VHH binders against Probable asparagine synthetase [glutamine-hydrolyzing] (asns). Designs and how they scored, part 6

Target 1, 187 residues: Probable asparagine synthetase [glutamine-hydrolyzing] (asns), of Dictyostelium discoideum (Social amoeba) (q54mb4r2to188)
Amino acid sequence: CGILAILNSLEEASKLRKKALSLSSRLRHRGPDWNGIYQSSDSILTHERLAIVGLENGAQPLLNEDETIALTVNGEIYNHEKLREDLVATGKHTFKTHSDCEPILHLYEDKGDDFVHMLDGDFAFVVYNKKANSFLAARDPIGVVPLYIGWHKDGSIWFSSEMKAIKDDCYKFQPFPPGHYFSSKTK

## First folded at step 20 (VHH)

Design bb1 (from o4 with Y106P)
Fold by ESMFold2, fold request of step 21:
Structure bb1 (fold): chain B 187 residues (1-187), chain A 117 residues (1-117)
Amino acid sequence: as target 1 above (187 residues)
Amino acid sequence: EVQLLESGGGEVQPGGSLRLSCAASGFTVSSSYISWYRQAPGKQREWVSTIYSTGRTYYAESVKGRFTISRDNAKNTLYLQMSSLRAEDTAVYYCVRGPYTLGQDPWGQGTLVTVKP
């Protein structure tokens, strides 16, 4: 599975979409793929996965109820049942999929940047709130799931599961270090 | 205010044992994943061990079978029990709650472990 996120680009929206789809296709692997895309005026999140895997994890990017918050994620969240129980108990959230990663979406809604410490899992993700124009990327403390970060000359921040999706466009890029997060508030 | 305070370091003979402590304030240790890191002189910080909110634990290959991470919820304290210590374990040890942002050093003062020749 592969993720690509381009946040806060100055590129025109239709050109940005074509670029992101082209780059996301580099992340495809064997077999029929399921791909998804979420776009705002200046940001795009994509997800590439084998279609059969998508049935188990729900279609990505994952969305909250009014589709203002989107999540693209690779990995597994082992304590998802407890997280889901607590989130449902607030009365604020309706879960739409069986994905073990869906709690991340609602934790971002409720807690902003201060929830990653609650996760027990292997993960790399980008969560985006288009209404607030905010985002958060994070990688698990062991670094089981790969992630890369890149900077584009137009000021946009790029994230991808593989370097090949960002290396030709970003003037600076590096592995996203394990146990780290990157917040739009620190951009 | 979230704070972590490391203690329990010292000098020890090869093959010896030490117990490091990480006292937490401003949060409950069982609510978060918490990690030990270490930094030897002239080297980059390296991950040692993580305990998740669920109680599950993970260890770097270099310390498996010798180090044990644990917590005492009543004392709101995390521990690293180190045994069979070797010269390469000499380092300043740090505990960290959750992830940290790129380019920041969220570490406390740490606690120095010195394994004698």
Scores: ipSAE 0.689, ipTM 0.863, lowest interface PAE 1.1, mean pLDDT 88
Fold by OpenDDE, fold request of step 21:
Structure bb1 (fold): chain B 187 residues (1-187), chain A 117 residues (1-117)
Amino acid sequence: as target 1 above (187 residues)
Amino acid sequence: EVQLLESGGGEVQPGGSLRLSCAASGFTVSSSYISWYRQAPGKQREWVSTIYSTGRTYYAESVKGRFTISRDNAKNTLYLQMSSLRAEDTAVYYCVRGPYTLGQDPWGQGTLVTVKP
């Protein structure tokens, strides 16, 4: 699977979409693949997966109930059942999928940046809230799943599971270190 | 306010043992993954171990089999039991809740461990 996120770009929306799709295609595997995209006025999240991967885990990017929060993620959340139970018990959330990663959406909605410590898993993700115009990227403390970050000249922040989707457009890029998060609130 | 305070450091001979403590406040240790890091003189800070909210644990290859991360929920405290200590284990040890912000310095005072004859 491959992920790409472009956050707070100044590029025209249609051009940004074309670029994101082109770059995301670099993350595809040989064979039939599935591509998902979520776009706001200035941000795009994409996810590439093999078509043979079942839809039971939910097509990505994953979306919350009103589709104001989008999540693109690689990896697995091992304590997802407990997280789901707790979130459902609040009466505030209705899950749309059986994805182990869906709790990330609702946790971000409830807690903002302060929830990643609750996760047990191997993960790299970008979650974006178009309503609040906020985003959060995080990578597990072991670094099982790769993630890269890039900075664009227009001020936008880019994330990808592979450097090849970022390096041509960003003036600065680096591996996203394990055990870190990057927030729009602290950028 | 989330706070973590390291203690238990000291001087120990090679092959010796030492237990570090990380007293937490402002949150419940069992609800979070917490990690130990260390920084040796003149070296980069490195990850040592993590215990997740589920109790699952991970260790750096350099300490695997020698160090044990654990927590006491009643005391809201994280521990690092170190055994078979080596000179290269000499460092300031830090504990951190969850991920920390890229480019930021989340580190407290830490606790110094010195392994020498």
Scores: ipSAE 0.896, ipTM 0.950, lowest interface PAE 0.5, mean pLDDT 95
Fold by OpenDDE, fold request of step 21:
Structure bb1 (fold): chain B 187 residues (1-187), chain A 117 residues (1-117)
Amino acid sequence: as target 1 above (187 residues)
Amino acid sequence: EVQLLESGGGEVQPGGSLRLSCAASGFTVSSSYISWYRQAPGKQREWVSTIYSTGRTYYAESVKGRFTISRDNAKNTLYLQMSSLRAEDTAVYYCVRGPYTLGQDPWGQGTLVTVKP
């Protein structure tokens, strides 16, 4: 699987979409792949996966109930059942998939940036809140799942599971270190 | 406010043992993954170990089999039991509720471990 997120871009929406799709295609594997995309006025999240893999867990990006929050994620959340139970118990959330990663959406909705410590898993993800115009990227403490961050001239922040999706457009990029998060609220 | 305070450091001979403590406040240790990091003189900080909310644990290869991360929920305290200590284990040890912000400095005072003959 491959993920790409472009956050707070000044590019025209149609051009941004074209760019994101082009770059995301670099993340495709051999064989038939499926591409998912979520786009707001200035941000876009994509997810590439094998067409035959993970169909039961729903297409990515994963979306919350009103589709104002989008999540693109690689990895696995091992304590997803407990997280789901707790979230359901609040009465505030309706789960749309059986994805082990869906709790991330609802946790972000409820807790903002302060939830990643609750996770047990191998993960790299970007979650974006269109309504609040905020985002959060995080990588597991072991670094099992790769993630890269890039900075664009227009001030936009880019994330990808592979450098090749961001290196040509960002003037600066680096591996996103394990055990870190990057928030639009603290950047 | 989330706070973590490291203690238990000291001098020890090679092959010796030492237990570090990380007293937590402002949150429940069992609800979070918490990690030990260490920084040797002139070197970058490195990850040492993590215990997840589920109780699952991970270790850096350099300490695997020698260090044990654990927690006491009643005391809301994280521990790092170190055995078979080596000179290269000399460092200031830090505990952090993960993750921490890229580019920020979450480090407290830490506790110094010195392994020398």
Scores: ipSAE 0.893, ipTM 0.949, lowest interface PAE 0.5, mean pLDDT 95
Fold by OpenDDE, look of step 20:
Structure bb1 (fold): chain B 187 residues (1-187), chain A 117 residues (1-117)
Amino acid sequence: as target 1 above (187 residues)
Amino acid sequence: EVQLLESGGGEVQPGGSLRLSCAASGFTVSSSYISWYRQAPGKQREWVSTIYSTGRTYYAESVKGRFTISRDNAKNTLYLQMSSLRAEDTAVYYCVRGPYTLGQDPWGQGTLVTVKP
């Protein structure tokens, strides 16, 4: 699986979409693959997966109830059952999939940037709020799942599971260090 | 406000043992993953160990089999039991809740561990 996120780009939407799809295709490695995309006026999230991976886990990017929040994620959340139970018990959330990663969406809705410490898993993800035009990226403390961050000359911030999707377009890029998060609210 | 305070550091001989404590306030230790980090003189800070909310634990390869991370929920305190200490374990040790912001410095005072004859 591969993820790409381009946040707060000044590029025209159709050109941005073409660029993102082209770069995301670089993240495909074997066999027939599936790609998902979520796009707003200035941001785009993509997810590449093997076609053999069941859709019962939900196509990515994962979306909240009103589709104003999108999540692209690699990895597994091991305590997803407990998180789901707690979130459902609030009466505030309706789950759309059986994905172990869907709790991330609803935790972000409730807690903003301060929820990642509640997770047990191997993960790298980007969650984007279209309504607020905000985003959060995070990587697990062990660094099991790779993530890279890049800076574009137009001020946009890029995230990818592989450096090859970022290095050609960003003037600066680096591995996203394990145990960190990056928020648009504190950038 | 989330606060963590490290203690228990000191001087010890090679092969010795030491237990560090991390007193937490403003949150429940069992609801979060918390990590130990360390920074040796002239070196970069490195990850040492993490305990998740589920109780699952991970260790850096350099300390695996010698260090044990644990918590006391009643005391809301994190621990790092260190055994078979080596000179290369000399460092200031820090505890941190969950992830921290890229580019920020979340570190408190830490506690100094010195391993020497």
Scores: ipSAE 0.891, ipTM 0.950, lowest interface PAE 0.5, mean pLDDT 94
Fold by ESMFold2, fold request of step 21:
Structure bb1 (fold): chain B 187 residues (1-187), chain A 117 residues (1-117)
Amino acid sequence: as target 1 above (187 residues)
Amino acid sequence: EVQLLESGGGEVQPGGSLRLSCAASGFTVSSSYISWYRQAPGKQREWVSTIYSTGRTYYAESVKGRFTISRDNAKNTLYLQMSSLRAEDTAVYYCVRGPYTLGQDPWGQGTLVTVKP
């Protein structure tokens, strides 16, 4: 499974979309109906899932109730039931899927950048709030799930499961270190 | 204010044991994942062990079977029990709550462990 996220690009929206779809197709995941995209005026998140593995998984990117927050994620969140229970108890959130990763959406909405420590799992993700124009990317403390970060000359920040999706466009790129997060507030 | 304070470092003979502590304030140790890292002189910081809020634990291969991460919820404290210590375990050990911000310095001072030749 593969993710690609391009945040805060100066590229024309339709051209950005075509580029992102082309680049996300380089990821090893293959499968119609599991190739998803979420786009704002300057940002785009994609998800590619291996067809055989993804037959029973929820569609991504995952979205909150009014679709202002989007999540592209690889991995598993083992304590998702407890997180979901606590989020429902606030009375502020309605879950739309059975995905173990869906709590991340609502944690970002409620807690901003201060929630990743609560996760028990193997993960790499990007969560984006288009209304606030904010985003956060994170990778599990062990580094089980791969993630890369890149910087484009137009000022956009790129995230991908594999370097081949970003290496030709970004002037600088590197593995995203395990046990770290990157916030739009820290760039 | 979230704080973690490392202690328990010192000198030890090869094959010896030492227990490091990580005292937490501003949060409950069972609510977060917490990791130990270490940095030897002239080397990059490396991950040692993690305990998740659920109690699930993981270890770097270099320490597996010799180190045990644990916590005492009543004392709000995390521990790293180290045994069969070797010269390559000499390092400053750091306790970290959750992820680092990419591009930031470590937040703690750490505790020095020195394994004698």
Scores: ipSAE 0.679, ipTM 0.857, lowest interface PAE 1.2, mean pLDDT 88
Fold by ESMFold2, fold request of step 21:
Structure bb1 (fold): chain B 187 residues (1-187), chain A 117 residues (1-117)
Amino acid sequence: as target 1 above (187 residues)
Amino acid sequence: EVQLLESGGGEVQPGGSLRLSCAASGFTVSSSYISWYRQAPGKQREWVSTIYSTGRTYYAESVKGRFTISRDNAKNTLYLQMSSLRAEDTAVYYCVRGPYTLGQDPWGQGTLVTVKP
């Protein structure tokens, strides 16, 4: 499975969508049969995944109840059952899928940038709140799940599982270091 | 305020052992994943080991089988038990409640481990 996210672009929305779909197809070897897409006026998240059998785990990007928060993620969250139980116990959240990564949505909603330390897993993700116009990208402390960050001349920030999805468009890019996060609030 | 204070470093002979401590305040050590990093003179900081809130542990290949990360919840403290020490283990060691922001440097003073030639 592969992820691509383009945040806060000045590009026209239909052109941005075509670009993102073209670029996400370069990630098909990570999930060639299906992609998912979530788009706002200036941001887009995609996910490439094999969608046959196992759809009960939820198509990505994953969405919260009112679809204002979207998550694209590659990896596994091993302590998802406990996280889910605690989140349900707050009375604030209704889970929509069986995905082990779905707790990330609600943790972002509740805790903003200060929840990744709670995760036990291998992961790389981007979570986006359309209403707040905020986002967070993070990579696990071991770094087995790949992630790259790029900067585009229009001011947008790009994230991808592989450099080939961002290298031709971003004037600057680098591997996203393990054990780090990038927040829209601190850019 | 989240704080981590490293201690227990010192000078040791090759093949020797040492236990580093990381005293935490402002959070409970069992609530977070916490990592040890090290930085040798003239080198980049490198990841050494992580313990997750669940108690699961991971190690860099260079230290696997020689170092053990653990925690004592009653003392709110983590440990790095180091054995079979080698010259290349000489470094300042840091503990960090991760993750940290890209472009920020959250490192404390660290604790120096010197393995004699």
Scores: ipSAE 0.652, ipTM 0.849, lowest interface PAE 1.2, mean pLDDT 88

Design bb3 (from o4 with D105N)
Fold by OpenDDE, fold request of step 21:
Structure bb3 (fold): chain B 187 residues (1-187), chain A 117 residues (1-117)
Amino acid sequence: as target 1 above (187 residues)
Amino acid sequence: EVQLLESGGGEVQPGGSLRLSCAASGFTVSSSYISWYRQAPGKQREWVSTIYSTGRTYYAESVKGRFTISRDNAKNTLYLQMSSLRAEDTAVYYCVRGPYTLGQNYWGQGTLVTVKP
C-alpha cells in the first residue's frame, strides 16, 4: 500500500489533482490496483493498494460521517475493536466500514491531536480535517511502517510512504522518524 | 495537565541493576502507550522501550533481554527495570506518553543513569 498527502498547497486545484494522481501512481504495485483520492480546496490525500487486499475494509481514504475528515493510513491497529466499542458507546459516531483504522477518524474528530497515544498498532497515517483545515501525521514508536515528510516552496507539507513521491517536488524532505507526530497546530 | 516525572537514576557498576520510575499525572498510564527514551552524552536520543495500552511491549535491540518495561496502574506509574547494565547504558532516561512533536526540543529533566566501575 502507498499513501500520499499534500496539505495546504497553493497550486490550482485541477493541477494539484493531476500532480497528486501522477505521484500516487508511482506507489502502485504490479497487478490490479485501487486508487482512492480525497481533495479539498488546498489539500489532497491518496491511497494506493492492491485491489484484492482489504476489500472488506473499504476504500481509502477513509471518511467520517459527513466526509469532513479524511484518513490515509498504512498499517494495522490491533486494539481497534476496543476503540470502536468505546466510540460507539458515546453515541456520537456511526462507523461506515469494518476497517481497523476507522477509529482514527473518529478519535481525531473528538480529541484532535491528543489520541495517538491510545493506539496499539503498526501505523503511519495522515488525517485531515477539511472543515477545520487541520491535519495530523503520526508514525508508530517502533517504526514498522515507513513515512516521509517533505516541505514545498509554497508552504505546503507533504507526506508519503515512499520518498519517490515527494523528492521531486519538495525542496526539503526526510524520513518521518518513528514515534513522532506532526500537526498543523504545532508546525 | 499531563505530566511525567522520571526518578530512580544513579550510579551503578557494570552488571548491576536499577529500576527507573515514571510517575504520571493528568492521565491514566493504562490508557496510553508510554515509551522510555535515553540520551547519552554527545549522542542522539534513542528509543528504548514502549508499553502499549493493551500491555504489549517492545524493546530496542540493544536492551532486549536486559530491560523490562512495566506499569502499576494503581500507582499510575511506569517502570523500567534494568539489569546487566553496561557502560553504554549511561544516559539520561526520559519517559514520554505517545508520540512527540517532530523537532521537539524540551524533554524535561529525565533521570541520569551512570554505569561505571
Scores: ipSAE 0.904, ipTM 0.954, lowest interface PAE 0.4, mean pLDDT 94
Fold by OpenDDE, fold request of step 21:
Structure bb3 (fold): chain B 187 residues (1-187), chain A 117 residues (1-117)
Amino acid sequence: as target 1 above (187 residues)
Amino acid sequence: EVQLLESGGGEVQPGGSLRLSCAASGFTVSSSYISWYRQAPGKQREWVSTIYSTGRTYYAESVKGRFTISRDNAKNTLYLQMSSLRAEDTAVYYCVRGPYTLGQNYWGQGTLVTVKP
């Protein structure tokens, strides 16, 4: 699977979409793939997966109830059942999928940036809140799942599971180190 | 307010043992993954170990088999039991809840471990 996120771009929306789709296609594996995209006025999240992988686990990007929050993620959340149970118990959330990663969405809704410590898993993700115009990227402490961050000249921040989706457009880019998070609130 | 305070550092001879403590406040240690990091003089911080909320533990290859991460829920404290200490284990050790911000330069005081003959 491949992920790409472009956050707070100044590019025209249609051009941004075209760019994102083009770059995301670089993340496709051999064979038929499926692409998912979420777009706001200035931000885009994409997810690439093999077409043979069923949608039973939820097509990405994953969306919250009102689709104001989008999540693109690679990896696996091992304690997803417990997280789901707790979230459901609050009565505030309705789960749409059986994805082990969906709890990330709802945790972000409830706790903002301060939830990643609750996760047990191998993961790299970007979650974006359209309504709040905020985002959070995080990578597991072991670094099992790769992530890269890039800075664009227009001030936008880019994330990708592979450097090749970022390097051509960002003037600066680097591996996103394990055990870190990047928040729009503290950038 | 979330706080973590490291202690237990000191001087020890090679082959010796030492147990570090990380006293947590403002949150429950068992609800979070908490990690030990260390930074030797002139070197970058490196990940040492993590214990997840589920109790699963992971270790850097350099310390695997020698270090043990654990927690006491009743005391809300994290531990790092270090054995077979080596000179290269000399560092300031930090405990951190969850991830930390990219570019973060400020860390707690940590606890200094010096392995020296």
Scores: ipSAE 0.903, ipTM 0.954, lowest interface PAE 0.4, mean pLDDT 94
Fold by ESMFold2, fold request of step 21:
Structure bb3 (fold): chain B 187 residues (1-187), chain A 117 residues (1-117)
Amino acid sequence: as target 1 above (187 residues)
Amino acid sequence: EVQLLESGGGEVQPGGSLRLSCAASGFTVSSSYISWYRQAPGKQREWVSTIYSTGRTYYAESVKGRFTISRDNAKNTLYLQMSSLRAEDTAVYYCVRGPYTLGQNYWGQGTLVTVKP
């Protein structure tokens, strides 16, 4: 399974979409596949996964209730049941899927940048709030799930599961260090 | 204010043992995953161990079988029990709640462990 996220690009939206789909296709490795896309005027998130992982995990990117927040994620969140129960108890959120990663959407909405410490899991993700024009990317403390970060000359920030999706377009790129997060609000 | 206060560092002979402590304030240690990192002179910071909110633990290969991460919820404190210490374990050890921010250049005071030659 593969993520690609391109955030705050100056590229024309239709050209950005075509490029992102082409680059996301590089993340396919075997078997029947699923491709999802979420796009705003300047940002795009994609997800590639084997279709066999089923519809109960929800189509990615995952979306909150009014589709203003999108999440593209690889991995698993071990404590998802507790997180979901607590979020439902607030009365503020409606879950749309059974995905163990869906709590990330609502935690980002409720807590901004201060929620990754609550996630027991192997993960790499990008969560994007279209309304606030904010985003956060994070990688688990052990580094089980791969993630890369790249910088494009137009100022956009790129994230991907594999370097091959970003290496031809970004002038600088590197592994995203395990146990770290990047926030549009702080850096 | 969320704070983690490392202590318990010191000088120790090769093969010795030492227990590091990480006292938490402003949050409950069982509500977060918490990690130990270390940085040896001239080297990059490396991950040592993590305890998840559920109590599940993970270790870097370099310390597996020698170090044990644990917590005492009543004291709101995390521990790193280090055994069979060797020269390569000499480092400043840091305790962190959840992730560091990418590009962060200060990660606390830490506690220095020196394993004598």
Scores: ipSAE 0.807, ipTM 0.912, lowest interface PAE 0.6, mean pLDDT 90
Fold by OpenDDE, look of step 20:
Structure bb3 (fold): chain B 187 residues (1-187), chain A 117 residues (1-117)
Amino acid sequence: as target 1 above (187 residues)
Amino acid sequence: EVQLLESGGGEVQPGGSLRLSCAASGFTVSSSYISWYRQAPGKQREWVSTIYSTGRTYYAESVKGRFTISRDNAKNTLYLQMSSLRAEDTAVYYCVRGPYTLGQNYWGQGTLVTVKP
């Protein structure tokens, strides 16, 4: 699986989409693949996966109820059942998938940036709130799942599971260190 | 406010044992993953161990089998039990609730562990 997120870009939407799809395709490795995309006026999230993998978990990016929040994620959340139970118990959320990662979406919706510490898993993800024009990226404390961050000259922030999707367009890029998060609210 | 305070460091002989403590306030230790890190003089800070909210634990290969991370929920305290200590374990040890902000420094004072004959 591969993820790419371009946040707060000044590029024209159609051009941004073409670019994102082109770059995301670099994240494909083996066999027939599927790609998903979520796009707002200035941001885009993509997800590449093997077509035969994760069908039961639904397509990524994962979306909340009104599709104002999107999540692209690689990895596995091991305590997803408990998280789901707690979220359901609030009466505020309707789950769309059986994805172990969907709780991330709803936790972000409820708690903003302050929820990643609750997770048990191997993960790298970017969650984007279209309504608030905010985003959060995080990587697990061990660094099991790779993630890279890049800075574009137009001020946009890029995230990818592989550096090759970022390095050509960003003037600065680096591995996203394990155990860290990056928030648009604190950048 | 989230706060973590390390203690328990000291001087110990090779092969000895030491238990570090990390007193937490402002949050419940059992609801978060918390990690131990260490930094030796002149070296980069390195990850040592993590305990998740679920109680699942991870260890760096260098300490696996010798160190044990645990928590006391009643005391809201994290621990690092170190055994079979080696000279290369000499470092300042830090506990951190994850995750931390990219580009920011969240490191407290830490607690110094010195392993020498």
Scores: ipSAE 0.869, ipTM 0.938, lowest interface PAE 0.5, mean pLDDT 93
Fold by ESMFold2, fold request of step 21:
Structure bb3 (fold): chain B 187 residues (1-187), chain A 117 residues (1-117)
Amino acid sequence: as target 1 above (187 residues)
Amino acid sequence: EVQLLESGGGEVQPGGSLRLSCAASGFTVSSSYISWYRQAPGKQREWVSTIYSTGRTYYAESVKGRFTISRDNAKNTLYLQMSSLRAEDTAVYYCVRGPYTLGQNYWGQGTLVTVKP
């Protein structure tokens, strides 16, 4: 259960993809593995999990209806049923999976950076809208789920569940502090 | 606009009690998770407690059993009831709606709690 996200890189897309897959493989642990990948021209999100875990949650990254928004997430969203009900009631969203984390996609669509306060859960995530060229990363207030942030010399911002995926490429990196978010608007 | 205003700090003897208040405006206090943080002189900000929109509460191990977070929806106000206070509880206490922005330098006014030696 590992995430890697590289946002707004100047690296050529095919090289970025190869790099991200190599780095994402460092997040694998034991047993048969699965990985998912979502890429735009300058950004890439990955998710690693054991193939036998999380079968009910659907493949990650999670995608909205037209696949313009992608979410890579570790954790649980305990109030997902209420969030989903409210989102469906807007008439604007169609859910594709049973994942308790899927509401994050549509909250980002509706509210931009102003939704994390609504979540009751243990989480670390990166959500990316390729059409708006925006992203948001957040970590739960207790810090149950690990997350790291890194800065690359080309200006890209990196996020990972473990520092081994970012330490060799980023000129600085640190634990992502619990109870914080990072927005592309502050970049 | 969303605002939170801390109050209720002051000086207290060891073993004493205080209740901090966090008055909310621009949003309904029950719609969000709200956290207390504290910062002692020369130390980094420390998470103290969170109440989620669902009413679930969590506490840092250092304050569990001594502090209680609660809210009064009619007054749109959050509270931190502190008891059995110790010298290490001396800090400026902040309440925040949802997460802080990474790299944020301004934490709000806060309210100072001083536990006498």
Scores: ipSAE 0.721, ipTM 0.879, lowest interface PAE 0.9, mean pLDDT 89
Fold by ESMFold2, fold request of step 21:
Structure bb3 (fold): chain B 187 residues (1-187), chain A 117 residues (1-117)
Amino acid sequence: as target 1 above (187 residues)
Amino acid sequence: EVQLLESGGGEVQPGGSLRLSCAASGFTVSSSYISWYRQAPGKQREWVSTIYSTGRTYYAESVKGRFTISRDNAKNTLYLQMSSLRAEDTAVYYCVRGPYTLGQNYWGQGTLVTVKP
């Protein structure tokens, strides 16, 4: 499984979409079971996986109730049951899937940039709020799940599971360091 | 305001032991994952150990079997028990709640551990 996210691009939306799909295909062979794209006027998130088993695993990117928040994620959240219980207890959120990563959506909605410390897991993700025009990317403290960050000349910030998805387009790119997050507020 | 304050550093002979403390305020230590990092002179910061909110612990290969991370919920404090210390363990040690911000330039005061040659 692989992720690609391009945030706050100045590129025209249809060109951005074609580019993202082409680049996402570099992360995994594309086949009849490939799916997973979320796009706003200036941002796009993708997720590559082999198959949707019984549809119970939930298609990615994962979405909140009104689809204003999207999450592309690879990894596991070990304490997801507790996080979900707490979020349900607020009465503010409805979960759509059984994914252990779905709590990230609602934590971002409720806490902004101050939630990654609550996640016990191995992970790499990008979460995007279309309404607030904000995003956050994070990688687990041990670095089990790979992630790369890149900077494009148009000012957009790129994230991917592998360097080959971003190396030809970004003027600067690097491994995303374990135990760090990047927030749109730090641009 | 969330704060973590490191203490307990000092000079020690090879093979010796030290216990570092990380006193927390503004949050409950059991609600977050918390990590120790270290930075040796002229080197990049490296991860040492993490304790998750559930109490599960992880260690860098270089310190496994010699260092133990733990917490005391009543004192709202984490510890790094270091044993069998070696010259390469000389560094400033930092504790952090959750992730650092990418591009961050200040890591706190830290606590200096010096293992004599």
Scores: ipSAE 0.784, ipTM 0.904, lowest interface PAE 0.6, mean pLDDT 88

